# Designs tried in a protein design chat: VHH binders against o59646. Part 11

Target 1, 363 residues: o59646
Amino acid sequence: MKNPKFTENQKEIEKEEFEFLQKLNFIIKESLELFNTNLKNSMKFINYITLPIIMASIESKSFNPFSEIIEKHIAFILNSKMNSLGYKFLPLGYSSDLTYENDNSIIHIDIKTANLENPSDFKDTVPLGINQSSYPGVLDCKIRGKNIKADCKKIKVYPNIPTTYNNKLTITNALLFIYPDYKEIIDEIREDYIAIRELISINLKDILTPIEGSLEEFLNYKPSNEKKRLEPILDNIVRGYFIHDKLRHEFSENVEKDLEEFEKKIIGIAKKLKEREIKPVAILSISIPNGELAPHYDDEIVSGKSWGSSFRYHYKKSGNSVFKGLDNKASRAVFLHINKEYLPVLKKYFDPITVYELTEKRL
Short names: E, the ipSAE of ESMFold2; O, the ipSAE of OpenDDE; V2, 0.75 times the mean of E and O plus 0.25 times the DockQ between their complexes.

## First folded at step 4 (VHH; framework vhh_nb_b201)

Design g3 (at its last look DockQ between E and O 0.01; V2 from the best seeds 0.00; counts 0 for: pae E 22.4 > 2, grease 27.1 > 24.2, SAP .689 > .668, placed apart)
Fold by ESMFold2, look of step 4:
Structure g3 (fold): chain B 363 residues (1-363), chain A 121 residues (1-121)
Amino acid sequence: as target 1 above (363 residues)
Amino acid sequence: QVQLQESGGGLVQAGGSLRLSCAASGFTFSSYAMGWYRQAPGKEREFVATIYSGGSTYYADSVKGRFTISRDNAKNTVYLQMNSLKPEDTAVYYCAAWGSYRAYFTGYDYWGQGTQVTVSS
């Protein structure tokens, strides 16, 4: 393969990508105290969200229960800071809800959270959806020790985001928040939650009689492709009983006793979640190359496991990924925050670790 | 159809100043990056200065602090103010335009025919 020289237009693109990365890094680094304060305020209300967290974690098998909270607080900070700097909020598509514009560019920012115990989500790479990049992904067509690259070199994984929007440059960035594993806390209550769902299920006939047909027919009806009506009904009854104080005393007294014991366990989990410090292990800021920079990043932006529906940007492959067309060799991936308690683990995954620093400027 | 026409060259004594102009026609000037290059006798063409469509500027180290590039989009003209001229600045100076991400179409590399600048000792 041949690596052509960067054109002057490609160098201009990288200059603008670098300048925006610096602006984003400044905004986030300056706002870390506000983010931490906002997160602590959300934790005041942990007793209201603990059951929803348990339900979502068990159903989706997600073990970063605060990802939605993190994303919303960062979105608030960006919306406040970007607007005051002349960027207008302009959401486009599902996966790039943080989209902004000014006179010259359309900015897409994706917020990612990753579990420290699952390094494939963060180590030297960031997964991207087709709405989170403008750079086509190289298709690596391997079948169990075979190489079919001759055909794959004719086609790439093509994103939905264009390299420009009507003469405005597309700029795409990711903010990656690495958090400790919360699995042990959620696992503590997992079997109890499953048992409570079963208890409610076998006692449904005490509180639910269909208008027509048998209860069995009603519960086995599948309003969706994968779920019978029973599952959403159980979720609804759990919410009604434990969040809204509904259906109390509609079950037998023995069933009510068991539900009250589970309620005590929810309260215990909420206390554990509140007591655990919810601090990121690291925050990483990543400038994703614009598609007009092809083929210069082809080795680093490749297909994901779903052959044609996702990408990965390998920002630390064999070292630092830099703005290849700029003389300054600035890194496209920069740490904005590192929790020193986790530095030994981070050194296993990252070498070198490039950290963004604020500096005093004289006028 | 596309034209870049340089003017303002000539003979000047060391330490003097010149202002080069480049008038552009036949393309959407405001969407192109504009620049100056120079070629001394027997040497390869070398970069002097660039001004991007958004106004950002970049200079070769050999001219930084002495030369200033600017553009007037209303007149479709790019300028090079050359101060503190040295004999080593003697060259044919070329105006150039190249594609910018701010154009509706892929831009082409365009070059002027050049203007001679001679700096005597």
Scores: ipSAE 0.000, ipTM 0.145, lowest interface PAE 22.4, mean pLDDT 78
Fold by OpenDDE, look of step 4:
Structure g3 (fold): chain B 363 residues (1-363), chain A 121 residues (1-121)
Amino acid sequence: as target 1 above (363 residues)
Amino acid sequence: QVQLQESGGGLVQAGGSLRLSCAASGFTFSSYAMGWYRQAPGKEREFVATIYSGGSTYYADSVKGRFTISRDNAKNTVYLQMNSLKPEDTAVYYCAAWGSYRAYFTGYDYWGQGTQVTVSS
């Protein structure tokens, strides 16, 4: 941290951030048992709509489809708690997962989920989107030690949210929920999905009706740097089957039977997820500095996965230093919850582990 | 023919221990997740524990810390070590196998006949 003289305003900002952290800590502590994968409130829709939609994604990322569902579940819980504490919910749309208003600030909460077996999501940095923080992050020429491009210059990432909304401060907090590995479940459903895609692919011409022109020409069309039209269409059709009853009648009986079986599989997997009642092994809170605190934390912001569109915030720098506030009184990155059974594993990635209770404790 | 045969059930006093075994045949055991369910009288069948092909284990909250699921692929057997048994654990325990590409509403492909576990107070 550059030892710049802190302004009173900056101190006030951090004070507000810290106060919110305290509130978050309270919320998390009282809600620990709720952050499981029971998903009672959403299960009815997860089976028939949500999972098919998520699985039928053209996203090539190694993401966990269930993570998105879990994030929404978490959001639901947090929203309830925030409301109970008198925070006014603000629907800011493209911004954070949850946004609230109090007397002095607009609060953004970014919910992130990760699996313990996928450390890339949390090992050294926390990924942030430009829509999550008011801090102008720095894009470096290196991502995790690898050069992106020769002779590139560091640039600022200008976030979508301001440092202030009128007279209210922007407060941003990322909450990382680290869950134990359930990759096998995900792999299972993924494989089934792939199988279904293949099945539909074989029958695609039979279920698609050309609107205009040649269907073959349409399917074979490949724009530059894009996948063939077939893949997105397949995904769309899979989604459509589960969402639109009319589409189901377009399939042959055999294909429909297979799809029905797949549906049952989805239901089964969802049920398993529910029954497992998976809880987070750790919850990490990262108070993202308000943009007005720049450039005090610039060295702790690194390039994201996407040049110009994201940045990452350091959990720690080299050594044992944890991301701290301006006056080093409190850590900006702290664990609000740790399952001690997983402490040895967590220490592989986080060392030291700073837990926030009433006071910070190092484990 | 797929077969799952449970054994090891019986009467035990509260605080006691039992070890259930499930011998599997008729399918590629190592590629299946194995699990235990239980059904108490008048109640629905409920999840107890699962061990996946990769060895990951998961437990119902009600049995966490008390029950341990394990498997021996060489023997095609899944085990449930039940410690600190409670009267509430009284149920018929069912072995289940979950395979790939099969869909059942129950979430498992194959079920055993069950073994009775009775925990007396």
Scores: ipSAE 0.000, ipTM 0.211, lowest interface PAE 15.3, mean pLDDT 77
ESMFold2 (binder alone), look of step 4: mean pLDDT 85; pTM 0.859

Design g4 (at its last look DockQ between E and O 0.02; V2 from the best seeds 0.00; counts 0 for: pae E 20.2 > 2, placed apart)
Fold by ESMFold2, look of step 4:
Structure g4 (fold): chain B 363 residues (1-363), chain A 121 residues (1-121)
Amino acid sequence: as target 1 above (363 residues)
Amino acid sequence: QVQLQESGGGLVQAGGSLRLSCAASGFTFSSYAMGWYRQAPGKEREFVATIYSGGSTWYADSVKGRFTISRDNAKNTVYLQMNSLKPEDTAVYYCAAWGSYRAYLTGYDYWGQGTQVTVSS
């Protein structure tokens, strides 16, 4: 049938999915202050990680090490709270990062991150691996700029998570964290870091005297499957000088002055990173439809761009996401947190925005 | 226009029982999660219990097994049955409603005025 009605079983599935979504939303919302406290504690160590961040960002434009800290704190909160609700941790080697069971269900929760500069990763859609959904996705059999005449409606992207585990319902959820990009802060100091490395390279004879051969030959030596010695030596000297307070006064006074000026810039960048409020721009909570709800979500769960090895859930395709079989038409995708500084940017991407918020009682 | 009105608080000896009620009006009660919080003097407000729209419940560890939350959707009322009360349960108890999945930037939370519960040694 083209537009079948929801069966009674399908309605019961959506009721269970909605009830779990409410529990998850409450847990995360009530834990945001603990999460913020834990992040602030991690930030006490910003001086120890600022230079490593700068060094790592030279090779990668997308490096954001703080996203992992945030993900770990959220996973800790979920692991601690799910036990109090009677769910047992159930690690499965092919499932979501956080998998739990009780008498009636197997719960899969996936923590996802998206860069605010990459809206295709979060705008009205969430990417899913084949281990993060039980709903078969519609396969797109198109080739760029070419008309291919194949009827691919018979072929779907099949997940590796079943719709039930015997008599236990599979429930799948995603928590999507949208982050700012920190590259612009790091770019302020990138040219200075390159200049400091060159300054150290030029003045290596102040601290490194070869016993045999030339300094140039020593630094350019490359054993099989190894890098040239110059690059690791420069990185080591940078770590020694700025992290361990070693090699001070081994260079000329002009070189030492430049190194100290750079050290002050590292401290300034650490302040900027701390003041940027290393926390999500927004947190979105998403209930992913169970595969027994087919075909009711076929327009919304489709193949990803990797064609058969991933999906996308378009939780806002053709309108607001809802539990289509429930009378209240509650949203399947709800914002749990919005950083007010980014509200104008978020309004460019989302309209409407469905929010699950608690406000403090006026004392 | 939205109102949450608590009742049933009072003075009780340790080991006794109280039943709190919260009457709700001005919103679609059956689609909201309802809950109880409490605030003791000099302490932060803390979670006590939640009942979801479908009837599932969640309790703080400190009250689990002693308190029972329930709802009557026909009367737009949520209840908290408090048994085996301890002096540590002394607090102002607040009724709350969560969840508007409406198309707003700011979801609404609704809170009651609070009702005093005092448990004597």
Scores: ipSAE 0.000, ipTM 0.157, lowest interface PAE 20.2, mean pLDDT 77
Fold by OpenDDE, look of step 4:
Structure g4 (fold): chain B 363 residues (1-363), chain A 121 residues (1-121)
Amino acid sequence: as target 1 above (363 residues)
Amino acid sequence: QVQLQESGGGLVQAGGSLRLSCAASGFTFSSYAMGWYRQAPGKEREFVATIYSGGSTWYADSVKGRFTISRDNAKNTVYLQMNSLKPEDTAVYYCAAWGSYRAYLTGYDYWGQGTQVTVSS
């Protein structure tokens, strides 16, 4: 960490960031029991709409597709709490999961979920999106010690968020919710989904009506470097069955029966998720430096998974934690919650673990 | 040591009612979700109902509207009021407790020994 002389303005920025962190801490602590997979507010429709959409993905993503649902759930909770504290919600579109306004600042909150068994999401680095930070990070040619490209030069990533909105300071905070692994819940239904997909595939020509040209030509059309139309269409049809009642009538009775059974399974999965009421094993708050604090943290920024489109903070670099504020009085990254039972596991990735209570404690 | 002790099971006529109780000890009851499962002969154990630490409830479709799960934290007891019982409700009913952080794999952390419920036609 460069030890540059801090300006008064920069100090003020950090002060504001820290104050917000304190508020977040309060919110998180009082809401700990709500950050579970009960999803009471969403369950009425999640199994009919969202879950089918999520499951209609062929891509073996390493991440849990339920993460998005959980993130929205978290967002809902946070939004309620933020509003109760007098923060004005600002819909800034693609910028952040949640954006708020107070007297002095525009606050961006990025909600992230990770599973304990998928450490790629939080191991070594804290992931940051270009759309979540006002900090122009410097991307290195290395990701976790591996070269991205030979002879590449370091570049700055210019984020989508400004350092100020008019006279208000941009404050950005990422909240990482680390959940225990529950992939098995998804795996159970995945196999069924594959089966359903195959079933529909066999009947797809009977279901689809061409708008123009021949259906065969349409289905076989393959743009350069794209998958055949059949696959995404198939997934779309599967989703559509659950979302659109009219589409259901386009299937044969036998197929409908199978789909109904699958629907029951989906509902079952949702119930399982709800029943387990899985809670985060840890909640990590990362106060992302305002861009005006550059270049104080430039050396701590590393390339993201996508060159030029993301960056990450190192958790630890050269023995120093990037989680410290400029004056080393406060940590920018702190655990707001940790299940002590998982401390040994978490310590594999985080060492030391700094928990923010009334005061920071090292575990 | 964690203990879950079910009671209240027995023989009842179809259409009748039973109230199961599960007395819990050895853990902070108020912090745990409590639930009921049942297992009929030759069948797999199936979910019946859960009451979360916050008081929210979740029911299996098969028992929804007929069964009510409740808890008394002062007594460390969870209850299952079973109304309009059917022969298909015949099973060993198991009390379960689950802490917020452990049950993601198995669903529940602790299980009782079960109590037999038999509904006659």
Scores: ipSAE 0.000, ipTM 0.198, lowest interface PAE 15.8, mean pLDDT 77
ESMFold2 (binder alone), look of step 4: mean pLDDT 84; pTM 0.855

Design g5 (at its last look DockQ between E and O 0.01; V2 from the best seeds 0.00; counts 0 for: pae E 17.5 > 2, placed apart)
Fold by ESMFold2, look of step 4:
Structure g5 (fold): chain B 363 residues (1-363), chain A 121 residues (1-121)
Amino acid sequence: as target 1 above (363 residues)
Amino acid sequence: QVQLQESGGGLVQAGGSLRLSCAASGFTFSRYAMGWYRQAPGKEREFVATIYSGGKTYYADSVKGRFTISRDNAKNTVYLQMNSLKPEDTAVYYCAAWGSYRAYLTGYDYWGQGTQVTVSS
């Protein structure tokens, strides 16, 4: 089969991508203990965020309660370390939140978290938004559930990120944090939380007095395809009661007893979350091919779940995850860390597993 | 598959009574609020009554004292007892289900196909 050879420019692009991947891997590997220490410090305050975690759990099936805190701690580490390697923070619109520059490159780093029990989020693939790649993804224009199809082979999924910025090469990377499933802890209390919301709802007359019309009419008004007025009010009352210690004794004694019992359950869940250390199961570092490398990665970078608005990079679809234009067979996807306790589970999803190592140097 | 099926509608003389039933399947009935809505010809759909999973009831002013909503969690059925019917009660009556989770996100989860109630003078 005739495949186009890599041009000299494409080989140079891959050399730059590989060199940055090595620098990023060094920064993150060097900083793992600081990252873990920072996470432990955040967990000292778990009591203050446990109710928000419970409230958020009904909004998403894919749920890592600590995603934002993980992302913020990694961003802190990167912002603290990138200057020492000659990169400066460069906030841009319509790009990743972690964007940096040096003389030759604009760097985009996307931090992703995945639940170990949801392998579609991490197994041999990484999902990408249109602000997280410069490579046009292959588009399949079949409308699911309808007999309407188009030949879209002439059209790609086009990202917002250009392949260069003013002659500076775009380099895009993902850091993928695989974490343990926390849903079993939250599942213990989710139905209780739903019941508490209903209890508050049917007793709203104790704290909301209708002026004209019925309270039910007010709460169930839905002026468009928006949520009913009831839902924001319930969330507000939950925050007021449990976070701010307001509205106590405004409900009947029986209602107050149920609310206080739920509060005790929140405290119990907080203790369970605190005792479950927030440690990654694995950390993968992934170099995402630049769009000038087309068509060499067309088999791997395809339309994602949001047809035309997202991508997936299947970094092992064509065999090992390699820089295809480099002779050294270097991997585009590298483990920076594995938790040995989870190695049997990880072996179900990954073979081989090669972990990046650094050597301690005498200074 | 979630289904709400109304029954018990029909033609009745003014001052008469009807009992509507709504059989529910495909969800945990005991955790849902259930309600009745109605839509008369040329008018917007309007609220009639709600019964929450804990048994609390609410009524539109126009039906208060005449209509009674109830539920049987063992039979997954909500009822609307309609007494002292007036010609103005003529409408298609819809059963609706409001789960705490789904009411939070979408309003009522499910609507029935409706049953016609006609009150003749």
Scores: ipSAE 0.000, ipTM 0.129, lowest interface PAE 17.5, mean pLDDT 80
Fold by OpenDDE, look of step 4:
Structure g5 (fold): chain B 363 residues (1-363), chain A 121 residues (1-121)
Amino acid sequence: as target 1 above (363 residues)
Amino acid sequence: QVQLQESGGGLVQAGGSLRLSCAASGFTFSRYAMGWYRQAPGKEREFVATIYSGGKTYYADSVKGRFTISRDNAKNTVYLQMNSLKPEDTAVYYCAAWGSYRAYLTGYDYWGQGTQVTVSS
């Protein structure tokens, strides 16, 4: 039951959340031009992270490895800005992407990226990791009306971070960066990577040395949670090829040539990315309620895809669809930036769109 | 100290040929991919050709069939044979090198100072 009465502590929490939102808004506005894929201005080190991230991608995952690259870039920018504003960085990497300390709070920033053409991550919910919030999320047997598990009960899951660190409040803010579509770039590199894996597979016998047993036995071994060891091994080999000289010499000339070609393609992809200077079409800030605010927001935090390990902020398409604070002064979910050219598209998913400036404005 | 020194540039008439050379020093040449880029006035630097340590070559579409990149590891030199030159090929040509182990990280690690190629109509 939503208690209409808020404690002083709860009010204080929201005050801190709001204050941070103001800071965040400032940062985002000042940094808008930095959140692009331009090599010169922002993604200077894209090549350093492109290959490892792409090669670590699992086909079955819905995540975009390119998005991860962008997230790291964003994190870098934010970190710089936060530091410039006097926030002390805390290396609490087990929880959120960025963690900071001020006088009153420990601030967790979770960076999310999405593509406009893949609205699954933001059309109705924004995913949150259980390690990113202090709010005990509600897990239901249903996600978006579909049963995720039979005969399960609605439960609360407790996050990995506390509501307070000693005498300091935990503040969690998710930042969703919505970028335009760049799927074609990802598809291109994925296809190439798959091809490379196939090519390398023929050389496995020459590259891998079993500690025990035969290589065939090793490769055919099926752990309980994995179909085969082949794919991960191939991925490692491919990555290793680019990192370790020793490994390169273990490949046949033909395979090496193909890998060289792939290497060139990787560089090309990075170049394409940089040249496109992709910028976010929208930046959404979501102040995730501190756990002490439970259960006031239980209906707004729903089950994630991973039952028992995640939850999502629920974004409703209604007149009152904004995630409001307890005092209704400000929305917890607000756009800090919108490219107006994309407003019609965004409205398909967000209606109304609440923009935070000096005051909230609904578009 | 790593050095890449281009040579062979100059003025040539359309349809003519030039051979660029890039002498490398200060690194294990045989372990590096070598490449050529060019930059025309008012334009961005663009890829021309690359030759990997293993000998594989890549060319920009604009130069395919006309340019040939090669390398001599014994001489620590990479070459660009440019045939059927066009006015559009006028640019400063830069030699570049990157280690195979770092190619994905940094792209080209080293750059030459460039050599001017001018193709007159």
Scores: ipSAE 0.000, ipTM 0.213, lowest interface PAE 13.4, mean pLDDT 77
ESMFold2 (binder alone), look of step 4: mean pLDDT 85; pTM 0.859

Design g6 (at its last look DockQ between E and O 0.01; V2 from the best seeds 0.00; counts 0 for: pae E 24.1 > 2, placed apart)
Fold by ESMFold2, look of step 4:
Structure g6 (fold): chain B 363 residues (1-363), chain A 121 residues (1-121)
Amino acid sequence: as target 1 above (363 residues)
Amino acid sequence: QVQLQESGGGLVQAGGSLRLSCAASGFTFSSYAMGWYRQAPGKEREFVATIYSGGTTYYADSVKGRFTISRDNAKNTVYLQMNSLKPEDTAVYYCAAWGSYRAWLTGYDYWGQGTQVTVSS
């Protein structure tokens, strides 16, 4: 049969998943003002962490300095609100970011951020680790580009999260924050920072005298297959100079002038970051199907081409992401917030767009 | 009031067959999963078989291929056909039921009083 019926148990599971999704959506939507206030208050300290953000950016072509801040504030809101609803925080070793329990359920919530310029992280899909779902992923056992395959219908990608814990129903959700790339702000200073690292490297002989051996040999040493000693030394000197006001006047006058000019650029970036309102392009709330709902979501929860410790939930399979066993056809993926300036771009990736209100509304 | 009543237990020779029945009342039988557990003297209660409301069945490894669970929703009855019985199958057999996710989450909601099965060598 192509369309097996939902059992009564499976319908009850979907009812509970839907009811929790509604509770979560209400909590987050009600808390958007507090979330915005907390983000604004965090910006008073941005000048203290701007240099660490810049230093982290050289390892990534696309870096969003606010991603960690956003995640921490949402976790704070959830921890505060979930307890008021009778859910106890449950620190669990192999679990999503946030786990809670009550008498009937164990709740897993994962907070995800995605860059608007990387649509593979959000377009009709959400990546899942093995600790973020209870639904086994369908395994594709073909070798790409070769006529070699195995019959893998007997096995799937099995997650760490069971469908129940001690007879409590597992409910898994993701909150996906889509944000713009702040690339232009960070790009203004990234090349300058790389140049400052090179300048310091060339002038290390002014402040670092080897006791034995050559300076070059010392700097090229790689402890325990880590980065060359040069890299952590450069990072350390940058922190010492700009954060801790050390090593001043140890370099030549021309080097000191270049370091001072870079410090002014750091301050300028901090002002731009402080003034830029942190706002997601969209906030998406996703109910991930419980594994007892197999096989109804087999086409939506799949592995990639390799045997993996991860899979994806395609929450827009067959044109809709709905609770397939519920008569109300409620969406499993609901927008809690849309920045209207980005609506044309969002419509490129999503059809339909389901927005949470008192009742579902399509834009 | 909910009640599960087992019947069909007794004494049987090794290699023989026995059919247990469990009549249910006081709840909507067709929406509940039904199962059998057993407990031998001095041992903990162990899972034997389950049949879900949609007809899917699961068995303990120790009874696979020898035992068959089935249900008749019109008679509100679940059955356990036990073939090729061994002395190790000697136990009190309990009928159990669970239903909605709320009831299912707490384990089996309802238990019968049990029926003795004794397999002689």
Scores: ipSAE 0.000, ipTM 0.088, lowest interface PAE 24.1, mean pLDDT 78
Fold by OpenDDE, look of step 4:
Structure g6 (fold): chain B 363 residues (1-363), chain A 121 residues (1-121)
Amino acid sequence: as target 1 above (363 residues)
Amino acid sequence: QVQLQESGGGLVQAGGSLRLSCAASGFTFSSYAMGWYRQAPGKEREFVATIYSGGTTYYADSVKGRFTISRDNAKNTVYLQMNSLKPEDTAVYYCAAWGSYRAWLTGYDYWGQGTQVTVSS
């Protein structure tokens, strides 16, 4: 960290960030038992709408589709708690998952979920999107030690959110919920979905109402992105089956039977998810520096996975402890919750582990 | 032939403890998630606990803090330490193993015969 002299304004920002951390800590501590996959509020619909939609995606990302559901659940909980504390919700659209207003600041909360067995998401850095932070992150020519391009220059990523909204400071906090791994299960269900897609594909002509003289041409159309029209159509049809009753009648009996079976499987997944009541093994709060704090933390911001569109904030830089605030009052990255049973595993990725209670403790 | 054999069940007083064991054979134990279910008379089989091949554990809310699932891959055995037992814990406890999402969806690929646990008030 460059030891520049801190301005009063910067100190004020840090103060505000710290105060918010305290609030988050409070919220998380009181809500620990709520962060599970019971999903009571959504379970009535999740199997009919949410899961089919999520599963019916051609996502090339290695992420767990259930994470999205979990994130929404988390968001729901946090929103309730934030509101109870008098924070005004601001629907700022494409920005962070949750945005709030208090007297002095606009607060962005970015909810992230990760699985314990997928350390790439949290091992050394926290991924940030340009819509998540007011801090202009630095894109390096290296991503996790690998050169992206020869002779590239470091550039800054300019985020979509300002450092201030009028007279109010932007405060950004990422909350990383690390859940136990269930990736293999997700992978398998994807395979099952693929099978369903294939089944529908085989019977596509029986499913789709012919379009006057153009259906075959439409299906064979190759867009510029080389993605065949069939793929998104198939996905859409599968989703549609679950969402739209009218569409169900358009399927052949055989296909419908298979889809019904698939539906049962989805329901089963939801049920199992509920039964498992999976809770996070750890909750990590990352206070993302306000952009006005630049360049105090520039070294802590590194290139993301996508050049020019994302950056990552370091949790740990080679051998040193958790990054601290300007006045060292609190770590910017602190665990608000740890399941001690998973401490040995977590220590593989986080060392030391700094837990924030009333005071920071190192485990 | 796949075999799951439960043991350790019995009669115990409320507040007491039991340790169930499930010896597995006939499959690559280390690659399978192992779990415990229980079925009380007149009730449906319910999830109790599971331990994945990687060691991740899940518990039903009803047993959290009281039950601990563990495994010994060298012995091909999964354990369920049950503490602070309650009368409502009375059930046949079943050992289960699964290695696929399908098994996870439907229950488990393999089931033991069960062991009776009775907790008296």
Scores: ipSAE 0.000, ipTM 0.205, lowest interface PAE 14.4, mean pLDDT 77
ESMFold2 (binder alone), look of step 4: mean pLDDT 84; pTM 0.848

